# VHH binders against F-box protein At2g26160, part 1

Every score and structure here is a prediction.

Target 1, 331 residues: F-box protein At2g26160, of Arabidopsis thaliana (Mouse-ear cress) (q1pez8)
Amino acid sequence: MEKPEWSELPGDLINLTANRFSSISDVLRVRSICKPWRSAAATPKSFQCNLPSSNKMIETVLSPTTFFRVTGPSSCSYKGWLIRTKQVSESSKINLLSPFFRQLLTPSQQTLDLLKFEVSEIRQSYEIHIFDKYLIQGVIGKEGPSHILSRVVFLDNLIFAVGQDDKIWCCKSGEESSRIWTKIKNQVEDFLDIILHKGQVYALDLTGAIWWISLSPLSLLQFTPSIPMDYDGYDSCNKRLVEYCGDLCIIHQLRLKKAYIRRSQRTVGFKVYKMDEYVAKWVEVRSLGDKALIVARDSCFTVVASEYHGCLNNSIYFVDNVRKSVIRMKL
Below, numbering starts at 1 at the first letter of every chain, in headers, positions and changes, except where a header shows other numbers; antibody chains aren't numbered by Kabat.
F, E and O stand for the ipSAE by ESMFold2-Fast, ESMFold2 and OpenDDE, each averaged over both directions (binder to target, target to binder). V2 = 0.75 x the mean of E and O + 0.25 x the DockQ between their complexes.
Where letters were taken out, [cut] stands.
Atom coordinates printed by the task and the answers are left out, and those that the model quotes come from them; centres of patches stay.

## First folded at step 4 (VHH)

Design a1 (from d16 with Y103S; framework vhh_7d4b_2)
Fold by ESMFold2-Fast, scan of step 4:
Structure a1 (fold): chain B 331 residues (1-331), chain A 123 residues (1-123)
Amino acid sequence: as target 1 above (331 residues)
Amino acid sequence: QVQLVESGGGVVQPGRSLRLSCAASGFTFSDYAMGWYRQAPGKQRELVASISYSGGSTNYADSVKGRFTISRDNSKNTMYLQMNSLKPEDTAVYYCATVDSYSLEGSWEYDYWGQGTQVTVSS
C-alpha cells in the first residue's frame, strides 16, 4: 500500500476543486496581489502570545488565514472555487492553502496574482503555531496536552479558544507582554467548539448544551439545555457550531460504535439542530435546501451550493480521518 | 515566492566547526518555529535542532546536544546552526524548514522546506 504524496489533494470536493484549480493556478501564478485584498485581509495581524505549561511558557502565534470565493472574469458561470489564503509578511503576496487540510494547494509554494479574478471574503480563520519540544517529537495522541488551542474567536479586546483539555481559554489582545492565556475559572463541562454569533461568544459542551460567555465578570452561563443523545448504536462525540440562515446550529457527526472496536469508525451520517431564538430550544434541521455546510479543521460555515464548482445542494463537506480525504454526505 | 535558502555547508575534518545559514523569503518568518533537519545516505530524515518564533526556546536531538547551537535573527529573516566538534556521523544533507508542532487530525505536512546543503566530515 502506497501513501499519497504530500502535494496530493484527495477526496471528491478537493479533487474537483484541485482539477479546476490546476488550470487556474497556472493563471494565478503571477506575483502581485491587488490593493483591495491588502486592505481587506492585511488588517488582521498575527497575534503572538504565550500558553502557560507547568514551569514554562509555550510560545504561540495565531496566524490569520482567509477563505475566499474566486470567480474568473471570462467565465460564463458565476460559480467559483473555494480557496484559503495566508498573508506573506508585509508584502502584497498571499499563499494558497487547502481549504480543508493544513497543506499548500500548489506543490511549488507559489504566490497568487488576483488581478484577473473577483474574490469575495467568506470567513476569517486562524492557524495556531506552537513550539513545544514534546509535540515536535510526535507525542500527539489521544492524551493530548492541555496547552494546544483550537477554534479561535476574537471579541473586542479578548480572544477565546478551546484547549486540548476541552476547556475554554481566554487571552487579552492588549500589549505584547501581557498576552498570556488563562483558563476561564470554574469549568466543570468539557467543551468542543466556540463561535461568534450576533456579537456574542457561545461555547458548545460535550452534551450539546450551549453556554454564553459573559464578559463582566468573565464567566460561562448555560444558555440551552443539553440535546437528547437518542442515537442508538452511534457515537456523536464530534459536534460543531455553525451559523445557518442567521440561526445558531449544532452539527452532530454520527459514527458507528461497535463493542469490539476501540477506535472511532467512519462517519455514517449527520444530524443538524437549530436554536429557536424565542424559547432557546433545539429544532432538527431535516434539509439544508440549496445550501451546503463546510466543516473544516478550524472553521465551520454555510455556502450557497450553486455558487461553487463541484458543490451539491443539501450536503455536508468534511474531512474523513480514516481516508485522509474530503467527503461529501447528503443531509 | 516562498524560499528557504541554505548556505555554509562544506567539507571539514573531524573536530572542526561549521556555521549554516538559512535565508527565508516569501512568508512571515517571525510567525514560524524553524528547524534544521538532516538526512544521511540510506537513513531517514531527522530533526536536529529547532527554535521558537522569538528565539527564546530551543530543542536539540540528543546526538548534537552541547555541540550544536541554533539561533535566529527575525530582523534579517535568517536562521543559523553553529556546529562545533563535528564527527563523521554528522555527515548529511542539512535542510532548513518551518516546524509545525501542532497536529489535531494527522496533518504532518511542513509548510516550507529548503533544498539542502551538504556537510561532509571526512577523515
Scores: ipSAE 0.367, ipTM 0.694, lowest interface PAE 2.7, mean pLDDT 73

Design a10 (from d16 with T98A; framework vhh_7d4b_2)
Fold by ESMFold2-Fast, scan of step 4:
Structure a10 (fold): chain B 331 residues (1-331), chain A 123 residues (1-123)
Amino acid sequence: as target 1 above (331 residues)
Amino acid sequence: QVQLVESGGGVVQPGRSLRLSCAASGFTFSDYAMGWYRQAPGKQRELVASISYSGGSTNYADSVKGRFTISRDNSKNTMYLQMNSLKPEDTAVYYCAAVDSYYLEGSWEYDYWGQGTQVTVSS
């Protein structure tokens, strides 16, 4: 057993790591973690599916990624760091990814050997990649192809995603000949998010209503009433689903209402609501207690704040489009 | 960590064929769309051919359509460009490129490039 080199880190790197989840790569470069990776269970494989567009089929790939909690060896602290990773083939080596951004960002310098770290799996997620000739031709433009898919959820042999058309799309994963994205029929509402909760897939619409996805026949059934889109001069059109303390909750991201600025608006706060099943009413969650919410582009989940370096109680961690960085807000 | 290594370039006479290879490492090859670009002296780099994740969809520049064939073998982490009926105008450095994907909020991915391989078509 080698002595950990945590105390040998420069003071500025230690301070940056203690204050930011995204700084984990600076600490891991020291090679102070000597315990093996705890979960070596079968890793989900990439899936290829086709997306119909006009008169052509567009190829898509679902790439598995995993959120881990990384801890140093033998410490009186149970605190660790949040990382997001993608394995390089069937190996203990992994690529480090941004935990909060949608993009898959490969490390420029080094791979991480998980066999040298104490690591626990927090959540699995999927990135969806779309082949489009314009991406490779270097055409200037940020729109990309139509029918971009996000927020991937697996249920048995079915894959669900939210499209750029704000509709729910479905694909089968097990049969290659049936791996074709199809839009669920008769969707009137516009959808913002989907989540797997207690073995069921739920979708969130623009008005704040939750819909249940029935599999026989495949259809969307309204599960909860709507909640307001606008709060006293704030734009709340950005909403996410999250599981908090066993309850299905909605996160409302509040931006100052400015009609002349689209993506330049800064987030000014959050509201969180859970469904009270007895009265069929939305109830505001006024405090997250000892927990924090991680709001990533393709995944939202709850963590116990005391288990993470730099994580504060009653907090929401997210990426703001204006600042291009991870930001914390207290609920 | 991502590496793309081209090979198979050389000097040939007009009307003959060459096959270029691109070996990829440091990422899951099947998760990336791939392309061949070329750059002639004093000209800007241009797309020659692109190929989807499975190899089921391809795109070609008009100047090479019907003469060049792009393919990939995901089990070998390798992409190929079969160049038939070569012309003096095809003389260029050929670059292998890998791109992630476009994301919903309009963030562009960074392209990964190989060092290039020289193709010279001369009489």
Scores: ipSAE 0.067, ipTM 0.534, lowest interface PAE 5.8, mean pLDDT 71

Design a11 (from d16 with T98L; framework vhh_7d4b_2)
Fold by ESMFold2-Fast, scan of step 4:
Structure a11 (fold): chain B 331 residues (1-331), chain A 123 residues (1-123)
Amino acid sequence: as target 1 above (331 residues)
Amino acid sequence: QVQLVESGGGVVQPGRSLRLSCAASGFTFSDYAMGWYRQAPGKQRELVASISYSGGSTNYADSVKGRFTISRDNSKNTMYLQMNSLKPEDTAVYYCALVDSYYLEGSWEYDYWGQGTQVTVSS
C-alpha cells in the first residue's frame, strides 16, 4: 500500500519499542527501588458493571489501560516512546497494546518491565468488555445488545460512557449491587464523546455543542452553542473532545461529502476549535505549536512533540478508516 | 507474557467423564470472559462453552448443553470444563481462549494459543 506524504507514525514505534525492550523481560528485576511508575501503576483494579438489555442483565467489565511515556534505559534526557499498556496483576510487567487500535490479549502479546525504565503517566483510559449470550453463535448483530459502551470517564463514585445508541450512560462505582448502567434521562441530542476536564464531565453532541453533566440532579445541560458546519463539501460527523493548553477543544475530522461514496469517506483534514467564553464564540485553533494531538480509539490527548521519537510539531495522529493505518496530518 | 495452559484430556470410552483445566498467567484473569474451543480433524474450530468475568453467566453450544459445565476460579486464575456423558463426536483438541463480544471484527477469536489438550472418545 502507498504511504501518504504526511504519514509519520509515532504509533508504529510501539512495535519497535516492544521488540527492543521485550528482550529485557528476563533480566533481574529490582523490587526495592522507588520509581515514577509506582505512582502511575496505582491504577484502580478492573470494575464489573451490568448492562440492562431487554429482559436480562449483560455483564460488562471496565478494564483500565494507561498511556505512558517511556524513555530508554541509558538516559532520561533521551526522547521517549508513547506506549499503551494493561497492568499484569501484581507484576511490575505490563502488557503492551497498540495506542490506536482495539486488541485482545494473545499469547504473542509483548510485555515490558517498568522497573528498568523512566516512565511517566500521560493518560488513563478504559476499555469496556461485554459478555453477550450470542457470542458463542457469532450472530451478535441479530439479537445482541444495541448498546455497546465506549469512551469511559470516572468522576468521584460515578462512571460515564457513550453508548452505540449515541446516548450518555452512567453507573455508580460502589457496592456490586449498585453497579448497573443507566441511561441518563431526557437526552434529546446524540452524543459522540465525553471527557473529564477541570473536575467536570463534558459531553460532545453531533452538532458540535458541548454539554455539562450536572450531578444534582443527574442531567445534561448545554454549555456551548453548536459549532457551524462547513457546507462546502466537507462532512464533520466525526468529532472528538480534547484538552489543549488548559482549554477544552473540539477536533473536527473532515471528510469529502457528496462526491462518490468511497471518496466521501476519505479524511482530508482537521479543524480544531476552542470556546472563547468572553465572546461566547468558537475560536479556531490554527496551530498546535510545539504540540501534537493523539486521536486514539479510547482517548484523545495532547503531547509535547519534542518529548517523543518521530513526533512532529503541529500535528494530529489518528487512524484512517479507509487505509486501516495510523497517519499524521499537519494542522 | 500471556500464557494459557490446557490439561486434563485423555482417552475414554463413551458415556464417561473428563475434567479439563486451563491455567492462565501474564494478564488479569478476572477482567476477561473465557471459553473452551474444540477442533476435530478436518473441521473448523468451534466455541463450545463460554463464561463471564465473574462466572455468573455461561453459554453453551447446542451440541454440549446438559452434558458440559464450564466454571472458573478467579483466585487461582483457572477455568474448568466438566465433560459428562462423552460421545465419539466430542473427540477433538480442546483449547481455552479469551472471549470478548466488543471486538466484532475480531479474527482473534480463532487464534491458536497452544498445544491444547486432546480428548478422544473411542470404542
Scores: ipSAE 0.295, ipTM 0.641, lowest interface PAE 3.7, mean pLDDT 72

Design a12 (from d16 with V99Y; framework vhh_7d4b_2)
Fold by ESMFold2-Fast, scan of step 4:
Structure a12 (fold): chain B 331 residues (1-331), chain A 123 residues (1-123)
Amino acid sequence: as target 1 above (331 residues)
Amino acid sequence: QVQLVESGGGVVQPGRSLRLSCAASGFTFSDYAMGWYRQAPGKQRELVASISYSGGSTNYADSVKGRFTISRDNSKNTMYLQMNSLKPEDTAVYYCATYDSYYLEGSWEYDYWGQGTQVTVSS
């Protein structure tokens, strides 16, 4: 067929993870058999809500996904594999997803003993799906509607997301009639990311400042100063929030800037910063030590490299937009 | 394994009706907007109709408005296309697929597709 091959997953972490998980996918098919999977029976269902756009409502669904660490029998290595899973509502089955891509891993052609594996939850993430009746192919180009939401975070009875309009939106998790996204009032800043950290929601603006979301009244309060970003020949507009060693950190993704040609930029490096409250200045994190950062589409988090097969210390794993592959870069 | 299986195609005379069904398995059907696409010989594949995850919103290509009706039953993991007043121009292979408005701009690597069912309208 002329359809692109779904099984092509370049990149050390993804290739190693995918190859090893293809041998265990049959084992992870039924949640009710595995002890950790049985406790995950309380996992929330998809969350249905509406996004206002001019004079219409756009239907949206927040679909939960979970990152797990899977380890073999106790007599084997203590190292595990990183997987991402999605519950199948029609059965007790689990869809295995690529940790970095919106793709299902192909089912294994081999069978394994389910009772020999242990799993532990690393984090919860969400995919957002939309349906816009007036959206037609070829009209929008590469730009989606300004109301598309990403980077979803739950806190108590509130849900927060970053819109394509670079604003923070919120929705109440209550009766279905109350599940309507609203933009937080009086935003003058443009936002890139949000994160839940120690029971609080923090947002990252375009200038590198972190903001705290106050719930009473609902408002955005500046938490850190802006960070200067001016690197010769580099575009640093892509920034993510991550928790590293108990601290909120900013990841700056550096892309090669082309002087005379406007096209997609290739990632050439990263810088990581944390705020030094004593001097009220951003301090560069020059080494991740024994840890690695996972920069996935819907989530960004830290792992201890030695706990995962094929994961290297002081590394950042991410998807390169130009090469469409998972890349590892040393910090 | 994710599967979308179309059925209900066949050969009919102009002015007649057909009802296509798409049975979904291996994913959470109620999380996805869905669409019916068609491809006639020597032509590009085109979107015929789409439906939101709840079934509360639908969209149709101008060529089929007023004649085709898309619907879904999330309890049965099934989507339908009721085709009325069929014309010779409707002759095509009809495909069931997930439809994500955000990724429709050529990001079909994230979509799931069925194998298609033939519809032939001829006297």
Scores: ipSAE 0.288, ipTM 0.655, lowest interface PAE 3.7, mean pLDDT 72

Design a13 (from d16 with V99E; framework vhh_7d4b_2)
Fold by ESMFold2-Fast, scan of step 4:
Parts: C-alpha cells; structure tokens; sequence
Structure a13 (fold): chain B 331 residues (1-331), chain A 123 residues (1-123)
C-alpha cells in the first residue's frame, strides 16, 4: 500500500513561480525522505491584536508564514526550491503561498505535509489581516490605510511594525488585554522598513539613515548618516533593509524619476550599501558574489544562489508591479 | 483539508425566522474574519454580513440591517446567521466564506468558500 501522492498545483500558478526558480510542481512530487530538516524553534502562532483608529479599535491578526528551502532526494539534495508556507491548524499540514505575491499556490481545500520533505527554515514573516467595514465594502475608510501595518518584527516580549503612516508602531506580546498597538512617541522621520539584526531592532528612514530602537524609554536614536544621493533622474523612495554577510545593508531600488504615467514607473536597477563601521560611511556593495537577494513584499533576505534551482549569482529577485511578475536583475 | 459546511437552510413562509450555521475545519478559525454571502438565481453573489476575528465588530448589507444578526463561537469553530422577518427577496443560496478586508492586492485565492445552503421564502 503506497503513501498518498500530494496535490499538484494548477499549471497557471506553477508558471508564475517558476520563471526564476525551478518548477514548484517538482517540489510536490518529491518522495518521502527519512531525514527531515526542521528549525529547532517552534513555529510562531497567530497573534490577535487591536489597532487604535480615531475613537475605535480595529481588530488585526498577524498570521505567521514561513519561507523554507525544500530539497529532493540525496542524489540532488544540495539544490532546493524556495517556498513560502502558511500552517493549517496545529498540524504539519501547510498551504503553499507565492514567495512574492499575496496568493495561494495550492487549492484552498488541499494541504501538504512538510514532514514528508527535507525542509530548512529560512525566515519567518507575517501576513497582516485587518477587519474594517469600509475596506470590506470596497471603499477606503479615511483611517484604514494609515493604520495598516507591515514589516513585522518580534523581539522578546515586544512586536514592532511599520505603519502605512510611515511611523514605527509597537505592541506588547502576552495576555490579550495588553495587545494594543501604540505609535512610538516623537517621530519626525518617515520610515520605510524595519529589521531585527543581532538582537536589536533597526528602522530605515526615507533618506536611507538607519535608526536604533531604544527600549528604556521606547525611542528612536539615529545610528547612521543618510546614503549618498547623486542620482539625479531617479526616484529614491524605494529602500529596504537586508542582512548580507553578517552586515546590515540597504537595498536602494532605482526607478526613473519621470515617466509618461508616474504610476507605471519601471525599476531600472539597484544599488546596495553597507555601513563601514570603522569610518562611519556608506560603502557601495558592487557585487553580491555567490549570493542573491530576495526582495519580497513582507520580507527581504539573502540566499546562497548555488543552493537553489534556477537561482543565479550576483542577482536580485523582486516583484515588478507593472508586469505583475518576478524579475531578476544583476547587481 | 480546509472545509466550510453550511446548514440550517430550508423552506419557510414570509415573516418567519431561520438560523444558519457554518462549521469550519482544517484552519485556525479564530484567525479569520468571516462572512455570509448569498446568490439568487440570475444575480451576482453579494455580501450579506461579516464578522471580525473576536466577533466584536459586525457589518451588514443595507437590505438586511435590523433583520439579520451574525455571530461566531470560536471555541466551536462555528459562525451563525440569525435571519428574522424573512422576505421573498431573501430567497437565495447562502454561502459561508472567510473575509479579508485588507484591500491592497487582496487575492480571491485566499478565500475559503462553503458549498452553500438553500433558503427559500415561499408564497
């Protein structure tokens, strides 16, 4: 009596994820392996919380998703596929999500059992779900957009996030009564990203400066100067934080300053900057060597390109909002 | 396996009441906002009522306000729709679904749907 085969994905969804990485259908066909690789840490549970908005509380859920590297049989075990997963109930059953898009890759009624594969945990991320009747009705509430959270980071008993108001918000973990988001006081800067790096939370502002989050009192302290700005003709608003070779780096996404339709601004390249701690200056990273950067909606991280099918050295993988596809650019 | 199972539909006379139930399994029910949708013959499926994660916030279509009440019991993974003062216009197949109110590039592929339960208000 054979073990059951896993569900195959629809061809259209497989094609959307396969362009730069090997086919996800190959992942679903991997035979059961005797040596499953898992993170030693327990998978995070969903976090129910409340966002203050005007004179009301908006219910919000942070739902964990996990990026895994999945490997095949020992004959090809060195290379794997990048998948993003969402746990179904408290089992090892998962739904496959697009690593780059907010969509399911498995039909909603079908789940996979990760214990039947060799998997390595790469990164935790969170999907943010908000209940707002104006958004449900297909209209934008005046408070809704400014209170949607992104880039969630957990540090011990605290949770930090970037709001759509470009400010840093904080929430205490623990009992439900304490799970109310509050904005960090006295913020004059606009923030684009946040990251946990070596036990400390850092935030990235619009100018490319990095800030430390101090916990006593809760406040923001400038850690670095702004990045060099000699990009006349480029829009400088798209920047992300990433850890590269143990260092905190900034990814600067370059878009042409003017286009026939501004909403259709196209990405033309990337610059990556590393802080030189000895001289307190930004140093351009001119090559990623044997590594690639994954610039996803809710997460940004480094991978060793040779460990992934179809992944190229010295490359940045990101979503092009104009083409609605995953695109690779060489640094 | 993710499953939403509706029950409680039937044939009823105008002015009467029905209570629909939706039993959820295969996912963490308390992590999802939930909604009731309906579809009458030859018409588009429409949202009837929705409920937040805790059940503390609700939303209703104008046509059912004051007559229908949505509720949930997270300990039983079940959502309910209490339908009072039923009208012939309420005749439809009623569907249980997960609700995502995050508007930016929301994918319908995140939504879980039940198979539906028929409600007929006759005469």
Amino acid sequence: as target 1 above (331 residues)
Amino acid sequence: QVQLVESGGGVVQPGRSLRLSCAASGFTFSDYAMGWYRQAPGKQRELVASISYSGGSTNYADSVKGRFTISRDNSKNTMYLQMNSLKPEDTAVYYCATEDSYYLEGSWEYDYWGQGTQVTVSS
Scores: ipSAE 0.354, ipTM 0.694, lowest interface PAE 2.8, mean pLDDT 74

Design a14 (from d16 with D100E; framework vhh_7d4b_2)
Fold by ESMFold2-Fast, scan of step 4:
Structure a14 (fold): chain B 331 residues (1-331), chain A 123 residues (1-123)
Amino acid sequence: as target 1 above (331 residues)
Amino acid sequence: QVQLVESGGGVVQPGRSLRLSCAASGFTFSDYAMGWYRQAPGKQRELVASISYSGGSTNYADSVKGRFTISRDNSKNTMYLQMNSLKPEDTAVYYCATVESYYLEGSWEYDYWGQGTQVTVSS
């Protein structure tokens, strides 16, 4: 458009330029400049690996997804839409997905003309897929497949995830023979979540303590104390890590279960805690102010509510398994 | 657009063979486990064969073990079902589909389905 000479560059030079980008938004912008550039730009690829299971390996695929904020280029509104994308290999097409559900947007919304829209990357994440013949056959007595591996984080040549056994697993991103998941040694704690924050990997344990993953030697070091346990009357609580105003915070999802109705899993509220460096204790965040938290299956992140259509201040957006819909709750 | 297109169905006598093909487009085929389902008139749809992302692992329903072979070619975005020693009981519409190995519950509707191809085994 603005620089016609860019469209005349050899594909090799375009690919080298794209390979320097750290995010898919930069790659998509190169592709959006003109159609010849779009076909040559490198895209994030799925990562195929193997998970050890007794006497065999279970095939696993990590599929990259990216959350974007999309706005019209000449819009008088600064508000945009939250979208999730999945790259199609060997195709110039980008599939548009629901941010919360594993569904394509309607056919009329599947294509995004990047030359007409401004896109900004919010978060990268991975969907994890496994092929287990027992899970496919619906074998009773197997723990939910969501616990096999979740919350995948890439750092340098290493990949980290939370496993079914509530332990941190690690895989090298090298050659195919080295793509086998192994547990980090000497784990006493049970973990719920993992996050990449300021170039470091942090893990959240069942007590609400945050642990730092040290590289070479690979080990877990306790970073914060445990969170206060003062939620009488709540069970089946879930905890997630999120970055809020530059700090690592814990989101505590509260579910009320009566003694007689253990299967009632409706979320009744949330609590958010951050480390107070002056007191060296967990401090409750009682208001998100002008911000909202997005609690998606494979990612958790903060947005400025006023920048999004239909997003309210001091809110948490999530999917409740009972209602099968996107729900908003005020913090 | 995401598309799964079946071909290779037809009418055949008992004991003969057919090979079904499923051509995939609009998604990263190698990221998905795939399967063949069938549905006969008045019966529920059943999964008869499934195959892993690389093609290194397969699974079959007891009714077709030893007779049917599932395979895939990720370079061609195509899945196959080789059906040998066909029986009248194999008469059904055959569908290719993605198979989600996690969240098998129907609450997750991120499944891709073909339109189906008719297989009739009759003397």
Scores: ipSAE 0.361, ipTM 0.699, lowest interface PAE 2.8, mean pLDDT 72

Design a15 (from d16 with S101V; framework vhh_7d4b_2)
Fold by ESMFold2-Fast, scan of step 4:
Structure a15 (fold): chain B 331 residues (1-331), chain A 123 residues (1-123)
Amino acid sequence: as target 1 above (331 residues)
Amino acid sequence: QVQLVESGGGVVQPGRSLRLSCAASGFTFSDYAMGWYRQAPGKQRELVASISYSGGSTNYADSVKGRFTISRDNSKNTMYLQMNSLKPEDTAVYYCATVDVYYLEGSWEYDYWGQGTQVTVSS
């Protein structure tokens, strides 16, 4: 069938954007200048939850991170840089993170005067840190903790995440004694992603169906039919949820099927679909127009390409498993 | 930006005690589980003690259980290793590091590591 278009590697465009800051002290000045700018740069506090495992409780911490757009008043250009930040506990310092990788960025020698720059919040996400006693039994870095949670969403007094068991887990944000992860009951489906969209939490299952999380009673209700899969020779098991132009969309990451060699499992393209509410059919999004999609580990979101240095229209930016670098593909 | 600095190493006689400290800066120390690793000449690096983000849970390798005590002070961004009843086989370079960070397939994550401090237990 149809072969997806491959794009050339763009280099470290988005990852290197945050290295424009000469030091973390320059970012700290943003929070110290005025109330509106300080509020825009604020991050929520870390949140502690416990995860049941066999006869033990595993400690987990949800660490907030925020994606910002930083712009300067540079005559006739409102292009900015995409940065990801993490608040340093017990201080007003901000750590600069790679937008795509979980690592801290090495400080740049470039000097920026942040008094001349504007900061706007783009997206908030959470990293999950887990303490697992079984690490001592293994070789350093060989095996991660069981019951890893991902894709954290906050809604009112509830926190939702996708477990490594492909089920939706929930925790209450109230008193410390009630901060225990519990699996939502009666799940038959395997889930890949969750998103907060227009005040509601939606979950994506392995077949491409979207589910609505009802809060009273707490339950999963199927919202859309499954997406047809008719691409012979291609595997689209990796799917993400994203909001595009006010619509909830599914991103399909395409890889070669029945690979005999690891390199044949490389991402070869993307397909994006939205639900047509009037005919109850999945409709392919053929072009992102003047926008780009950022597919990061803990978050997936849309940006207006012209507002960012080095960002191209009709593009998807992601990390490829084989190449271990940020790659751009045209939709 | 990120820095873990070990201190307190040295040369001691068998049966004595030594206390190691790890000063952390440049990241949210209270969000991370922390650990002490050691590497003896000609051997692989091993995790000997770990502590949860709150300090409420600790774990130890069998070789040091009952002799070593790990603790942390989140207000000072510092972790400690109290080493009692030291043996010649405890001789190693001791490293401070973060422990247990979630990651996705196809992405790599860098743990934060110190440069190490030498502990020698000799006659």
Scores: ipSAE 0.030, ipTM 0.511, lowest interface PAE 6.6, mean pLDDT 71

Design a16 (from d16 with Y102W; framework vhh_7d4b_2)
Fold by ESMFold2-Fast, scan of step 4:
Structure a16 (fold): chain B 331 residues (1-331), chain A 123 residues (1-123)
Amino acid sequence: as target 1 above (331 residues)
Amino acid sequence: QVQLVESGGGVVQPGRSLRLSCAASGFTFSDYAMGWYRQAPGKQRELVASISYSGGSTNYADSVKGRFTISRDNSKNTMYLQMNSLKPEDTAVYYCATVDSWYLEGSWEYDYWGQGTQVTVSS
C-alpha cells in the first residue's frame, strides 16, 4: 500500500539501541517510526461538540488519549514505563503526552515505534479542547483555553463532563447537530469528579457524597452520605474518584489548615476511603499494598507498581502545585 | 552545579562486604528518588537498587535482593549501598543517579549521574 520513509531504517541499529535501554530517556533517544494503533476500527475518532456561551456557540473537540505500559522486546522483563499518547489525525503518527500534564503542540514532539516495543493499554481517556474562532488553530494544550469542561466519561450515547462551574454537563454523541453541551437540570450540588464504574456513572460532590446518574429520566440521585471536608489540623484541598481492587474509592488530598499563603499550600498527605456496598458507608483504606494511584489532571487510576521501572508500592503520584512537578507520597 | 560523587569501591574477595556512598550537591536531594546502577564489561547497565525521596520505600533487582541494602540520609545529602555476600558476578562499575521517571512528565530532564566507582570481586 504505502511505504513509510522510516521503513528504510536498518532494523539492526534499532535492535542494538533497544538492547541498551535502561530508562525512559534511553527509549526516547531512538529516532523512531510510528504505526497506527492496532486496527483502524480499534482507534477512537476525535469529534466535535458545541458549547453555548452567551450569544455564540464555542466549538469543542473531544480527543481520545491512551495510557500505555511500554516494555522492551517480548522476551524481556514485564517491567516498563507509563506513557500517554494521542494519535495525529490524517497520519500514522502518535504523539507522546505527559501522563500528568498536557504538552504544547510542537515540532519536537517524540514519536514511538510500536514495532520494536511491546505496548499494553492501561486506560483510555478523553481530553476536551475549546476553540474560539479568533484562536489560532494548532495552539491547543497547556496554554489553551482548556479545563472549562473536564473529566469526560462516556456511557452509551451520552457524554458527561464536570464543568468549571462545578456542575455536571451532558452531550449526546449522535448526529453533529445534536452534539451540544447542556448542563443537567436542577443541580443544587457542586461536583468535583465523575467516573464510570461497573457500567454506571457516579459523581463526587464537595462534601464527599457520591451521586448516581440515572438515565431515565436524566437525573442525579444521592448514593452515599457526606464525609466532612475538614480534618483536625487539615483541609481536604482536592477529592478524586478512583477504582481500586474493584471498589469505588475516594481519594482525599490533604493540606495544613494553618497555611497562610493559599498559593504556597503544600500537600501533606492523603486519605483513601472505599464504599462498603452493604451499608453504603465509607471505610478507610490504610494501605494500597502492591499498587500505586495515579492522580492526573483529567485521569485517576490504579497501577501495579511492580510492572514499572521505579514505581513504588503503596504510593500516590500526583501534581504538586507548589513544586509544579509530579511527586510521590506513601499512603 | 549538580554533582554526584561515589566512593567506597575497591577490590574484595568473594563473600566479603563493601559500603558505597554517594554525596549529592547542587540540588534539593530530599526531593529526588535515587538509585544505584551498575555496568559490567560486555553487559548493559542495570538498576540494582532504588530508594524513594523520603527513604520509606526501596526496590531491588532480583540478583541482589537479600544481599544489598540501600539507604539515605537527607540531612547529609548522602545515599548508601551496603553490599553483603559479594559474588564475582557483582563485578561492575557502580553509578549513583537520580532514578529515571517511570512515566513521561512532559519535560526532558537531565539525568543526574556520578562518574562511577569500580567494584571488583576476585577470588
Scores: ipSAE 0.133, ipTM 0.503, lowest interface PAE 3.6, mean pLDDT 71

